# Ledger of designs, part 8: VHH binders against q96p44r230to412

Target 1, 183 residues: q96p44r230to412
Amino acid sequence: GFDILLGLDVNKKVKKRIQLSPKKIKGYEVTSKVDLSELTSNVFPEGLPPSYVFVSTQRFKVKKIWDLWRILTIDGRPQIAVTLNGVDKILLFTTTSVINGSQVVTFANPQVKTLFDEGWHQIRLLVTEQDVTLYIDDQQIENKPLHPVLGILINGQTQIGKYSGKEETVQFDVQKLRIYCDP

## First folded at step 4 (VHH)

Design s10 (framework vhh_lunsekimig_d3)
Fold by ESMFold2-Fast, scan of step 4:
Structure s10 (fold): chain B 183 residues (1-183), chain A 123 residues (1-123)
Amino acid sequence: as target 1 above (183 residues)
Amino acid sequence: EVQLVESGGGVVQPGGSLRLSCAASGFTFSNYALYWYRQAAGIERELIASIYSGGSTNYVDSVKGRFTISRDNSENTMYLQMNSLRAEDTGLYYCARVEYDYVWGSYEYFDYWGQGTLVTVSS
């Protein structure tokens, strides 16, 4: 698998903060002043497998639309993105597609709103060749079909914590951000 | 409001050099990747060079070793140094910044373009 926080050298770019909790969570406090960007080829040298699990643990107050994680083409367009829409309190998953180059899957189940309560939550996205399944705090929320996907191009950037469509960094806390290749 | 203004185009002989500039305003320049595109007569615009906020660069094969993209964050300006110019380099050169929004289950793209600067390579 891939540790995205390690791949982007988050420990060197962000002040680490200890969060008091029953689970003794140690997380990174990301501020608007830091740029969490890296060449995709340095993080995912062989791209992504057809099936994987995305796992993140985060806390945020932002009420705008922002990308928790994204992989961009060389010219700055999303290939893969996990997007938190603070306006409608929904989660979006973007991946490649044989139709129009990309596809966006919307998770609007009422249970998704728990991600926007300013508390710590875990997101898991089980991505397969046929569908994507969302889990929040170990509970299965929703399964959505996917159009056939294409492999990603690795000649652009991988980024964390950016406003959607922009390169301004969102203020938020993150403890885990990983890709597992064994679904 | 985002504005990009190109300058530095002109007429040069084959083998000559030009330096293009792109002056930016209306956004935090140092945070954004910026791009040079060119458009030859009758051809769609193509990306020729990119520079990321961290300083990493990319080039299309046809310009590698001849063109150098750079940026000056203190002056909010991006440059393209063009050496060993060829007749096929003739065209309009645009600087660009890319933005997108989520709208109705899809993405809407908002590319910000300069006005273009003409480069003509001829005897």
Scores: ipSAE 0.553, ipTM 0.794, lowest interface PAE 2.1, mean pLDDT 88

Design s11 (framework vhh_lunsekimig_d3)
Fold by ESMFold2-Fast, scan of step 4:
Structure s11 (fold): chain B 183 residues (1-183), chain A 123 residues (1-123)
Amino acid sequence: as target 1 above (183 residues)
Amino acid sequence: EVQLVESGGGVVQPGGSLRLSCAASGFTFSDYALYWYRQAAGIERELIASIYSGGSTYYVDSVKGRFTISRDNSENTMYLQMNSLRAEDTGLYYCARVEYDYVWGSYEYFDYWGQGTLVTVSS
């Protein structure tokens, strides 16, 4: 697998730690002053496998649309993105597609609104070649089909915590952000 | 309104150098990646270099090692230093800022372009 927080040197770029549990599990307090960006080739040198599990643990107050994680082409277009839409309280998953280059899956199930309660929550996305399944706090929420995908281009950027469409960093807390290649 | 204005183009002989500038206004410059594209007569525009808000850069292989992109956030200006120019570098050079919005079910992409500055490399 891939530890995206480690791959982007979040431990070096974000000094403020935040406590999640009595067992001293700590996360990072991300502010607008930090840039969490890295060459995709340094994080995913062989791209992404056809099937994987994305897992993140975060807390946020943001009411705008922002990308928790994204992989961009060299010209700034999303290839992969996990997007939190604070306006409509929905989650979006973007991946590549043989049709139009990319596809966006919308998770608008009412249970998705729990992510926007300003508390800590875990997101898990089980991505296969045929579909993507969303889990929140270990509960299965929804399964959505995918059009056939393409391999990603790794010559662009991998980023964390950016407003959609621009490089301004979102203020939020994150404890885990990881790809598992063995779903 | 978003405005991008290129300057610095001109006529040079092969092996010469030029420095292009892109002056930006109407948006928070430091919040966006910026791009240099070029268009030769009769062919489509191609991305040649990019610079991200944090300072990371990309170059297409044909210019890598010859061109250097940079930005000055205090002056809202992006630069392209072009060295060892070749006849094939001739064209209109555009600076660009890309933007996208999520429209239910897909992304819509909006590109902002300057007017272009002409670079001619000939003997």
Scores: ipSAE 0.521, ipTM 0.788, lowest interface PAE 2.5, mean pLDDT 90

Design s12 (framework vhh_lunsekimig_d3)
Fold by ESMFold2-Fast, scan of step 4:
Structure s12 (fold): chain B 183 residues (1-183), chain A 123 residues (1-123)
Amino acid sequence: as target 1 above (183 residues)
Amino acid sequence: EVQLVESGGGVVQPGGSLRLSCAASGFTFSDYALYWYRQAAGIERELIASIYSGGSTTYVDSVKGRFTISRDNSENTMYLQMNSLRAEDTGLYYCARVEYDYVWGSYEYFDYWGQGTLVTVSS
């Protein structure tokens, strides 16, 4: 798999650590001053496998729409993104598609609102060639079908914690951000 | 409100050099990646170089080692230093910024372009 926090040198770019309650496990306190970006080829040199599990543990207060993680084309368009919509309190998953180049899956189940309570929560997305399943805090929330996907282009950049459509960094806390290639 | 203005184009002989500038206004310059595209007669507009907000750069293979993209956030200006120019580099050079917004389960894309600056490589 891939440790995205290590792949983007978050440990070097973000010095401030924050404790998760009630345990003494620490995460990173990300501020708007840091740029969490890296060339996709340096993080995912062979792209992504057709099936994988995305896992993140985060806390945030932001009320806007922002990408927790994203992979962009060389000209800045999303190929893959995990987006937190603080306006509507929903989660979006973007991936490639043979139809229109990309597809956006909306998770609007009422249980998704728990992610926006300013507390620590874990997101898990089980991505297969046919569907994507969302889990929050080890509870299965929803399964959604996917149109056939394309392989990603790796000549752009991979980023963490950016407002959607911009390279401005969101203030938030993150403890884990990983891709598991053998679900 | 968003404005991108290119300058620095001109006529140069093969092997010569030119420096293009893109002056930006109407937005927080340091929050965006910026791009140089070019369009030659009969050819679609091609991305040739990118510079991201953190300073990382990318180039199309045909210009690697010859062109250098840079930015000055204090002056809200992006540059393209072009060395060892070839006849094939002739075209209109455009400064660009890309933005997207989530709208009802999809993305809406906003591409901002300058008017272009002409580069002609000929004897």
Scores: ipSAE 0.392, ipTM 0.712, lowest interface PAE 3.2, mean pLDDT 89

Design s13 (framework vhh_lunsekimig_d3)
Fold by ESMFold2-Fast, scan of step 4:
Structure s13 (fold): chain B 183 residues (1-183), chain A 123 residues (1-123)
Amino acid sequence: as target 1 above (183 residues)
Amino acid sequence: EVQLVESGGGVVQPGGSLRLSCAASGFTFSDYALYWYRQAAGIERELIASIYSGGSTLYVDSVKGRFTISRDNSENTMYLQMNSLRAEDTGLYYCARVEYDYVWGSYEYFDYWGQGTLVTVSS
């Protein structure tokens, strides 16, 4: 597996730690002044496996569209992204595609709105070659089909907490950001 | 209004050097990654170098070690220092900024391009 927070040295770049209520587990308070970026080849030197589980635990107040996590091509185009749309209160998952290079899956189930209540929540995305399934706080929300995917290019950047389409950092709190590979 | 204006192109001999500039306006320069692309006659436009907001740089193999991309956030300007120029480096050089948005569950790209500056490497 991959610890994305560790891969981007979040523990060294973000010094403010916060408690997750009611638990005593600590997370990071990310401000707009930090840059959470790293070469993809340093985080995912062999790319991503065709099936994986993305897991994140976060809290935010942002009401714009932003990428919680993204992998960009060398020319700045998204290959993989987990996007929080604070305008419509929906979750977007971007991955590669044999059709048009990429595909965007929209999770607009009413239960997705809970992510935007300014509280701590966990996102889990189970990604396979055929589909992607969203879980919020250990509850299965929705399953969506995927067009055939391509392997990612690792010659660009991996980033956390950026407004979609630009390099400006979002203010938010994060405790976990990991990729689990199947055994 | 987003504007990118290239300058510094010209005619040079093989082995020569040239410095291109890209002056940007209409957006917060430090919030964006910027790119240099090249287009030769009859050939698809090709990315040659990128520079990210944090200062990291990437190059395609054909220019690595010969070209250096840099940026000056206080002047809103990006540069491309080109050394050891070859005939195959001849082309129009474009400064670019890529932006994307979501439209009905897909990405729409708002690529911003300058007018280009011509580099001719003549034997």
Scores: ipSAE 0.428, ipTM 0.744, lowest interface PAE 3.1, mean pLDDT 89

Design s14 (framework vhh_lunsekimig_d3)
Fold by ESMFold2-Fast, scan of step 4:
Structure s14 (fold): chain B 183 residues (1-183), chain A 123 residues (1-123)
Amino acid sequence: as target 1 above (183 residues)
Amino acid sequence: EVQLVESGGGVVQPGGSLRLSCAASGFTFSDYALYWYRQAAGIERELIAAIYSGGSTNYVDSVKGRFTISRDNSENTMYLQMNSLRAEDTGLYYCARVEYDYVWGSYEYFDYWGQGTLVTVSS
């Protein structure tokens, strides 16, 4: 698997730690002044497997559209993204596609609104070659089909906590951000 | 208004060098990744080099080791140092910035381009 926080040196770039209550585990307090970017080849040198589980634990107050995590092409286009839409209170998952190069899956189930309550929550995305399943706080929320995917190009950037379409960093707290290759 | 202006193109012999400049205005330069693209006769416009807001760089294989992209955030300028130039490097070189928005379940891209600067490698 991949520890994305470790891969982007978040422990070195973000000095402010914040305790998760009641779990007593410490996370990182990300400010708008830090740049959480890394070359994808340094984090995922062999790309991503066809099936994986994305797991993140975060809290935020932001009411705009932002990418919790993203992998971009060399010229800055999304290949993979986990996007939090604070305007509509929905979650978007972007992945590659044999049709049109990429595809966007929208999770608009009412339970998704829980992510936007300014509290700590866990997101799990179980990604397979056929579908993606969203879990919030260990509860299965929704399953969505996927068009056939392509392997990612690793000649761009992997980033955490950026406004969608921009290099500007979002202010938020994060405790976990990992890819597991054993779904 | 986003504005990108390229300069530094010219005619050079094979094995020669050129330095291209891209002067940017109308946005916070240090916050954005910037790119060099080129377009040769009969070929679609292609990306050749990228420089990210944090200073990391990336190149396509055909220019790796020969070209160096750099930026000067205090001058709002991006550069491309081109060494060991070959005939196949001939083309119009464009400075670019890319943005995207999520709109109705898909991404819409906003590409900002300069006018281009012509590089001719001939003997």
Scores: ipSAE 0.511, ipTM 0.775, lowest interface PAE 2.0, mean pLDDT 90

Design s15 (framework vhh_lunsekimig_d3)
Fold by ESMFold2-Fast, scan of step 4:
Structure s15 (fold): chain B 183 residues (1-183), chain A 123 residues (1-123)
Amino acid sequence: as target 1 above (183 residues)
Amino acid sequence: EVQLVESGGGVVQPGGSLRLSCAASGFTFSDYALYWYRQAAGIERELIATIYSGGSTNYVDSVKGRFTISRDNSENTMYLQMNSLRAEDTGLYYCARVEYDYVWGSYEYFDYWGQGTLVTVSS
């Protein structure tokens, strides 16, 4: 697996910590002045496996469209992205596709609105070669089919907490951001 | 209004040097990665160098070690220092910025380009 927070040196770039619980579990308080970017080749030197589980634990107040995590081509186009749309209160998953190069899966189930209540929540995306399944706080929300995917190009950047379409950092809190291989 | 304006092109002999500038306006410069592309006559435009908002860089193999991309966020300017120029480096050099928006269940891409600056390497 991959710890994306460690891969992007979040522990070195973000020193403000925030508690999630009375048991002293701490996350990072990300501010707009921090650049959470890294060469994809340094985080995922052999790309992503065909199947994986994305897991994140976060809290945010932002009401715009932003990428919790993304992998961009060298010229700045999304290959993989977990996008939180604060305008419509929906979650988007972007991945590669043999058709048109990429595909966007929209999770608009009413339960997705829970992510936008300014509280701590966990997202889990179970990605296979055929489909992607969304879980929020250990509840299965929705399963969506995928067109056949391609391997990612690793010559661009992987990033955390950026407004969609630009490199401006979003203010949010994050405790976990990981990829688990072979679910 | 997003504007990118290139300058610094010219005629130089093989082995010479040129420094290109790309002056940007109409956006928060420090929030974007920026790109240098070039286009020779009859050839498709190719990406030659990238500089990310945090300062990391990438180069195409043909210019690696000879060209250096840099940025000055206080002046809203990106540069390309070109050393050891070769005849095959001749072409129009463009600076670019890429943006995308989520629209209609997909992404819409906005590529912003300068007008280009001509580099001619000839004896």
Scores: ipSAE 0.414, ipTM 0.733, lowest interface PAE 3.2, mean pLDDT 89

Design s16 (framework vhh_lunsekimig_d3)
Fold by ESMFold2-Fast, scan of step 4:
Structure s16 (fold): chain B 183 residues (1-183), chain A 123 residues (1-123)
Amino acid sequence: as target 1 above (183 residues)
Amino acid sequence: EVQLVESGGGVVQPGGSLRLSCAASGFTFSDYALYWYRQAAGIERELIASIYSGGRTNYVDSVKGRFTISRDNSENTMYLQMNSLRAEDTGLYYCARVEYDYVWGSYEYFDYWGQGTLVTVSS
């Protein structure tokens, strides 16, 4: 697997730590002054496997649309993205597609609104070649089908905590951001 | 609102140098990645250099070591310094900015382009 926080040197770029209440476990307090970007080839030199599990633990107050994690083409277009839409309180998953180059899956189940309560929550996305399943705090929320996917291009950037469509960093807290892959 | 204006093109001999400029207005310059594309006769427009908001740069293999992309956030201007120019570098050079917005179920892409500046490398 891949530890995305480690891959983007978050421990070196973000000095301020925040405690997960009431545990003694600490996460990172990301501010708008930090740029959490890296060349995709340095983080995922062989791309992504066809199936994987994305896991993140975060807390935020942002009410705009922002990408918790994304992989962009060299010219700045999303290939993979986990997007938090603070306007509609929904979660979006973007992946590649043989149709139009990309596809966006919308998770609008009422239970998704729990992510926007300003508390700590875990997101888990089980991605396969046929579908994607969303779990929040270990509860299965929804399963959505996928059009056939393509492999990603690694000649662009991978980034954490950016407003959708631009490179401005979002203020938020993060404790875990990982990809788990089959052997 | 968004405007990109290129300048600096011209005619130069092989081995010569040119510096292109892209003056930007209508947006917060420092928040966006910016790109140089090139279009030669009979060839699809190709990305040749990128500069990201954090200062990282990327180049297509044919220009690595010869071209240098840079930005001046205080002047809202991006540059392309072109050295050791070859006949194959002849073309229209465009600066670009890409933006996207989520629309329910899809992305809408907004590509902003300058008018282009012509670079001719010949004897």
Scores: ipSAE 0.371, ipTM 0.710, lowest interface PAE 3.5, mean pLDDT 89

Design s17 (framework vhh_lunsekimig_d3)
Fold by ESMFold2-Fast, scan of step 4:
Structure s17 (fold): chain B 183 residues (1-183), chain A 123 residues (1-123)
Amino acid sequence: as target 1 above (183 residues)
Amino acid sequence: EVQLVESGGGVVQPGGSLRLSCAASGFTFSDYALYWYRQAAGIERELIASIYSGRSTNYVDSVKGRFTISRDNSENTMYLQMNSLRAEDTGLYYCARVEYDYVWGSYEYFDYWGQGTLVTVSS
């Protein structure tokens, strides 16, 4: 697997720690002054496998549309993205596609609104070659089919915590951001 | 209005150097990645270099080690320093900014381009 927070050196770039529990489990307080970007080839040197599990633990107050995690082509277009739409309170998953180059899956189940209550929540996305399943706080929320995917290009950037379509960093707190390939 | 204005193109001999500039206005410069593309006659525009808000850079293999992209956020300007120029580097050079918005089920892309600046490498 891949620890995206470690891959982007978040521990070195973000000095402010936030406590999730009395056991001193700490997360990072991300501000607009931090750029959390890295060459995709340094984080995922062999790309992504066709099946993986994305897991994140975060809290935020943002009411705009922003990418919790994204992998961009060299010319700045999303190949993979986990997007939080604070306007409609929905979650979007972007991945590659043999049809039109990319596909966007919308998770609009009413339970998705829980992510926007300004509290800590865990997102888990189980991605396979045929579908993607969303879990929030260990509860299965929704399953959506996928068109056949392509391998990603690794000559661009991997980023976290950016407003969709631009480089501006959102203010949010994050404790975990990982890809599991071999659980 | 988003505006990108290139300058610095010209005629240079093989092995020479040129510095291109892209002056940007109409948006918060530091919030966007910026790109240099080039186009030879009859060929599709090709990305050659990119620079992200944190100054991370990407280059295509054909220019890596010869070209250097940089930005000055205080001047709202992006640069391309071109060294060891070759005849194959001849073309129109465009600076670009790409933005996207999610519109239910899809992305809409907004590509902003400058007018281009001509680079001619000839003996």
Scores: ipSAE 0.436, ipTM 0.748, lowest interface PAE 2.9, mean pLDDT 89

Design s18 (framework vhh_lunsekimig_d3)
Fold by ESMFold2-Fast, scan of step 4:
Structure s18 (fold): chain B 183 residues (1-183), chain A 123 residues (1-123)
Amino acid sequence: as target 1 above (183 residues)
Amino acid sequence: EVQLVESGGGVVQPGGSLRLSCAASGFTFSDYALYWYRQAAGIERELIASIYTGGSTNYVDSVKGRFTISRDNSENTMYLQMNSLRAEDTGLYYCARVEYDYVWGSYEYFDYWGQGTLVTVSS
């Protein structure tokens, strides 16, 4: 697997820590002044496997559309993205596709609104070659089919906490952000 | 309104050097990655160099070690320093910025381009 927070040196770039009460576990308090970007080849030197599990633990107040995590092509287009739409309170998953180059899966189940309550929540996305399944706080929310995917290009950037389509950093808190390759 | 204006192109002999500039306006320059594309006669426009907000850079293999991309956020300007120029580097050089929005279950892309600056490498 891959620890994306470690891969992007978040511990070195973000000095402010925030407690996940009541536990002694601390996360990172990300402000708009930090740039959480890294070359994808430094984080995922062999790309991503066809099946993986994305896991994140975060808290935010943002009411705009932003990418919790994304992998961009060298010219700045999303290949993979986990997007939080604070306007409609939905979650979007972007991945590659043999049809039109990319595909966007929308998770609009009412339970997704829980992510936008300004509390700590965990997102888990089980990605296979056929579908993607969303879990929130260990509860299975929804399963969505995928068109056949392509391998990612690793010559662009991997980023955390950016407004969708922009390089401006979102203010939010994050404790975990990982890819597991052996589901 | 987003505007990108290239300058610095010209005629140079093989082995020579040129410095291209891209002056930007109409957006917060420091918030965006910026790109240099090149179009040679009979060849599709290709991305040759990228510079990201944090200062990281990427280059196509044919220009690695010869070209250096840089940016000056205080002047809203991006540069391309081209050294050891070859005849194959001849072409129109374009400055670009890419933006996207999520719309109706897909992405809409907004590519912003300059007018191009001509680089001719000839003996």
Scores: ipSAE 0.226, ipTM 0.618, lowest interface PAE 5.2, mean pLDDT 88

Design s19 (framework vhh_lunsekimig_d3)
Fold by ESMFold2-Fast, scan of step 4:
Structure s19 (fold): chain B 183 residues (1-183), chain A 123 residues (1-123)
Amino acid sequence: as target 1 above (183 residues)
Amino acid sequence: EVQLVESGGGVVQPGGSLRLSCAASGFTFSDYALYWYRQAAGIERELIASIYSGGTTNYVDSVKGRFTISRDNSENTMYLQMNSLRAEDTGLYYCARVEYDYVWGSYEYFDYWGQGTLVTVSS
C-alpha cells in the first residue's frame, strides 16, 4: 500500500503534533503556511491499483469546500479527489471515467454530517471496478456505482489539505492518510 | 478581473538564451499554480512547464535541464529561463492559470490565458 502522509513528507513539513482523544495517538496540526504537495510519480510511480481502500483520520473546523486529498493532471485538473464540502456537509469522491474523463460521486446521507462536528473521525472508501462504498467510524454509510475508470496520469501532482480549485492550504488536523491495495 | 501578461520573447540563435516573464493581476497570486504553454504554427498548445504554489516545478522531457521556471510571489510574476534553445522551441509562449469550482455532481473549469509572446529560434 501507500502511506500518503509519508509520501508527501508530512512528518518533515509539519512539526506540530496534536493529541487525539483518548490521548494515546498523536496526529499532525496542519496550518495554512505549509504546502503539502509532491509529484505524483514520486508517491504513486505506477499509478493506483484498480481496487483499493482509502483510509483517513482527521479533524477540521473549515466551512468551505476543500480537498482532503487529490491527484491532479499536469495542468491542474482533478483525477482523484476526496472532497469535504463544509457548505452542504457532504463528502465527494472524484475518480477517472471513460465518460467525460472524470466522475464525481456525492455522499449526502444524513450520517455524513457527523464528519463536520469538529471532532476526530475516520473515513474509509472501498473502491472497486464497479462501485465505491463509504464507511465513517467503522459504520457502512452508502454504496454508489461507478462508471468504468481509466488509469491515472502521474505527470502532475498529489496534494493534501487544499481548498478546491486553489493551492491555498486548509487548517486542519490529520493522523492517518493511506491507500491499502489488499487489506 | 484576472489578467496575465507575457513579455521577453524575441529572435535568438540556436544555443542562445531568453527569459520570459508573466505578470499577473486580479487574484491572490500565491494561491495558484501557474503554467507555461507553447504553440507552434498549426499545432495545438502544449504544456511545457508548471510551478505550484509551494515552489514545486514540473517540466516536459523536451525542455528538462534546459528551461527553469520560477516565481516571485512578492512581485506577482512568473518566469521561464530558457537556455540552449533549439529550432523546435520556436512558437508562441502562453502564461496560464487553471481554476475549478464544484457544481453539484461535477466540476466547472476556468482557464485564464495571456496574449502570448513569440519566441523564434533561427540561424
Scores: ipSAE 0.353, ipTM 0.686, lowest interface PAE 3.4, mean pLDDT 89

Design s2 (framework vhh_lunsekimig_d3)
Fold by ESMFold2-Fast, scan of step 4:
Order: C-alpha cells, then structure tokens, then sequence
Structure s2 (fold): chain B 183 residues (1-183), chain A 123 residues (1-123)
C-alpha cells in the first residue's frame, strides 16, 4: 500500500501535532501556510491498482468545497479526488472514465452529514472496477456503480487538503491518509 | 477581475534565448498554479510548463532542459526562460490560470488567459 501522508512528507512539512484520543495517538494540524503537493510519479510510480481501499481519519471546520485528496493531470484537472462539500454536506468521489475522461460519484446519504460535525471521523472508500462503497466510522453507508475506468496519468501532482479548483490549502486536522492494495 | 499580461516575445535565430513575463492581477497570486501554453499555426493550444504555488515545476518533454519556469510571488509575476530555441518553438505563448468548480454532478472549468506574446524562431 501507500501512506499518502508519508509520500507527501507531511511529517516534515507540518510540525504541529494534535491529539485524537486519551491514548497518545496524534495527528497533524494542517494550516493554510503549507503546500502539501508532490509529483504523482514520486508517490504512485506505477499508478493505482484497479481495486484499492482509501482510508482517511480527519476533522475540519471549513464550510466550502475542498479536496481531502486529489490526483491531477499535468494541466491541473482532477483524475482521482475525494471531495468534501461543506456547502451541501455531501462527499464526492472522482475517478477516471472511458466516458468524458472522468466521472463523479455523489454520496448524499443523510449519514454523510456526520462528517461535517467538526469531530474526528474515518472515511473508507472501497474502489473496484465495477463500483465504489463508502464507509464512515466502520458503518457501510452506500454503494455506487462506476463506468469503466482508465489508468491514471502520473505526470501531474498528488495533493492533500486543497480547495477544489485551487492551490490554496485548507486548515484541517489529519491523522491517517492511506491507500491499501494487495497485502 | 482576473488579468494576465504577457511580454517578452520577439524574433530570434535558432539557438537564441528569450525571457517571457506574465504579470498577474485580480487574485491572490501565491494561491494558484500557473501555466504556460503555446499555440502554433494549425494546432490547438498545448501546455508546455506549469508552476505550483510552492514553486515545484512540470515540463513537457519537448522543452525539458531548455526552458525554465519560475515565479515571484512578491511581484505577482511568472517567467519563462527559453534557451536553445528551435524553429518548432515558434508560436503564440499564453500565460494561463485554470480554475474548476464542482457544479452538481460535474466539473465546470474556467480558463483565464492573457492576450499572448508571439515568439518567432527563424534563420
């Protein structure tokens, strides 16, 4: 698998730690002053496998639309994105598509609103060639079909915590950001 | 309003050098990735180089090692230093900022372009 926080040197770029629990588990306090960007080829040199599990643990107060994680083409268009829409309190998953180059899956189940309560929550996205399933805090929320996907281009950037369509960094806290592949 | 103004184009011989500038206004310059595109006769605009808010850069293979993109956030200006120019580098060079927004169910793309600056490489 891939530790995205490690791949983007978050441990070196973000010095301030914040505690999640009474046991000494700490996350990173990300501020707008840090740029969490890296060449996709340095993080995912062989791209992404056809099936994977995205797992993140975060909390945030922001009420705008922002990408928790994204992979962009060289000209700045999203190929993969996990987007938190603070306006409508929904989660979006963007992936590649043989139709129009990309596809956006919307998770608008009422349970998704819990992500926007300013508390710590875990997101898990089980991505297969046929569908994507969302889990929040170990509960299965929704399954959505996918159009056939394409492999990603790795000549652009992988980024964390950016407002959608912008390079501006969101203020938020993060403890885990990983892709799980075959063990 | 968002404005991008290119300058520095001209006529040079093969092997020559030019430095292009892009002066930006109407947005927080340091928060955006910026791009150089070019358009030669008969083809669509193509991306040649990009620079991210933190200063990291990307280039297409045809210009790697010859062109250097840079930015000065205090002056709201982006540059393209072009060395070892070839006839195939001839074209209009555009400074660009690309923005996208999520609109229910899809992405909408908003491209901001300068007027372009002409680079002619001829013997």
Amino acid sequence: as target 1 above (183 residues)
Amino acid sequence: EVQLVESGGGVVQPGGSLRLSCAASGFTFSDYRLYWYRQAAGIERELIASIYSGGSTNYVDSVKGRFTISRDNSENTMYLQMNSLRAEDTGLYYCARVEYDYVWGSYEYFDYWGQGTLVTVSS
Scores: ipSAE 0.023, ipTM 0.471, lowest interface PAE 7.4, mean pLDDT 87

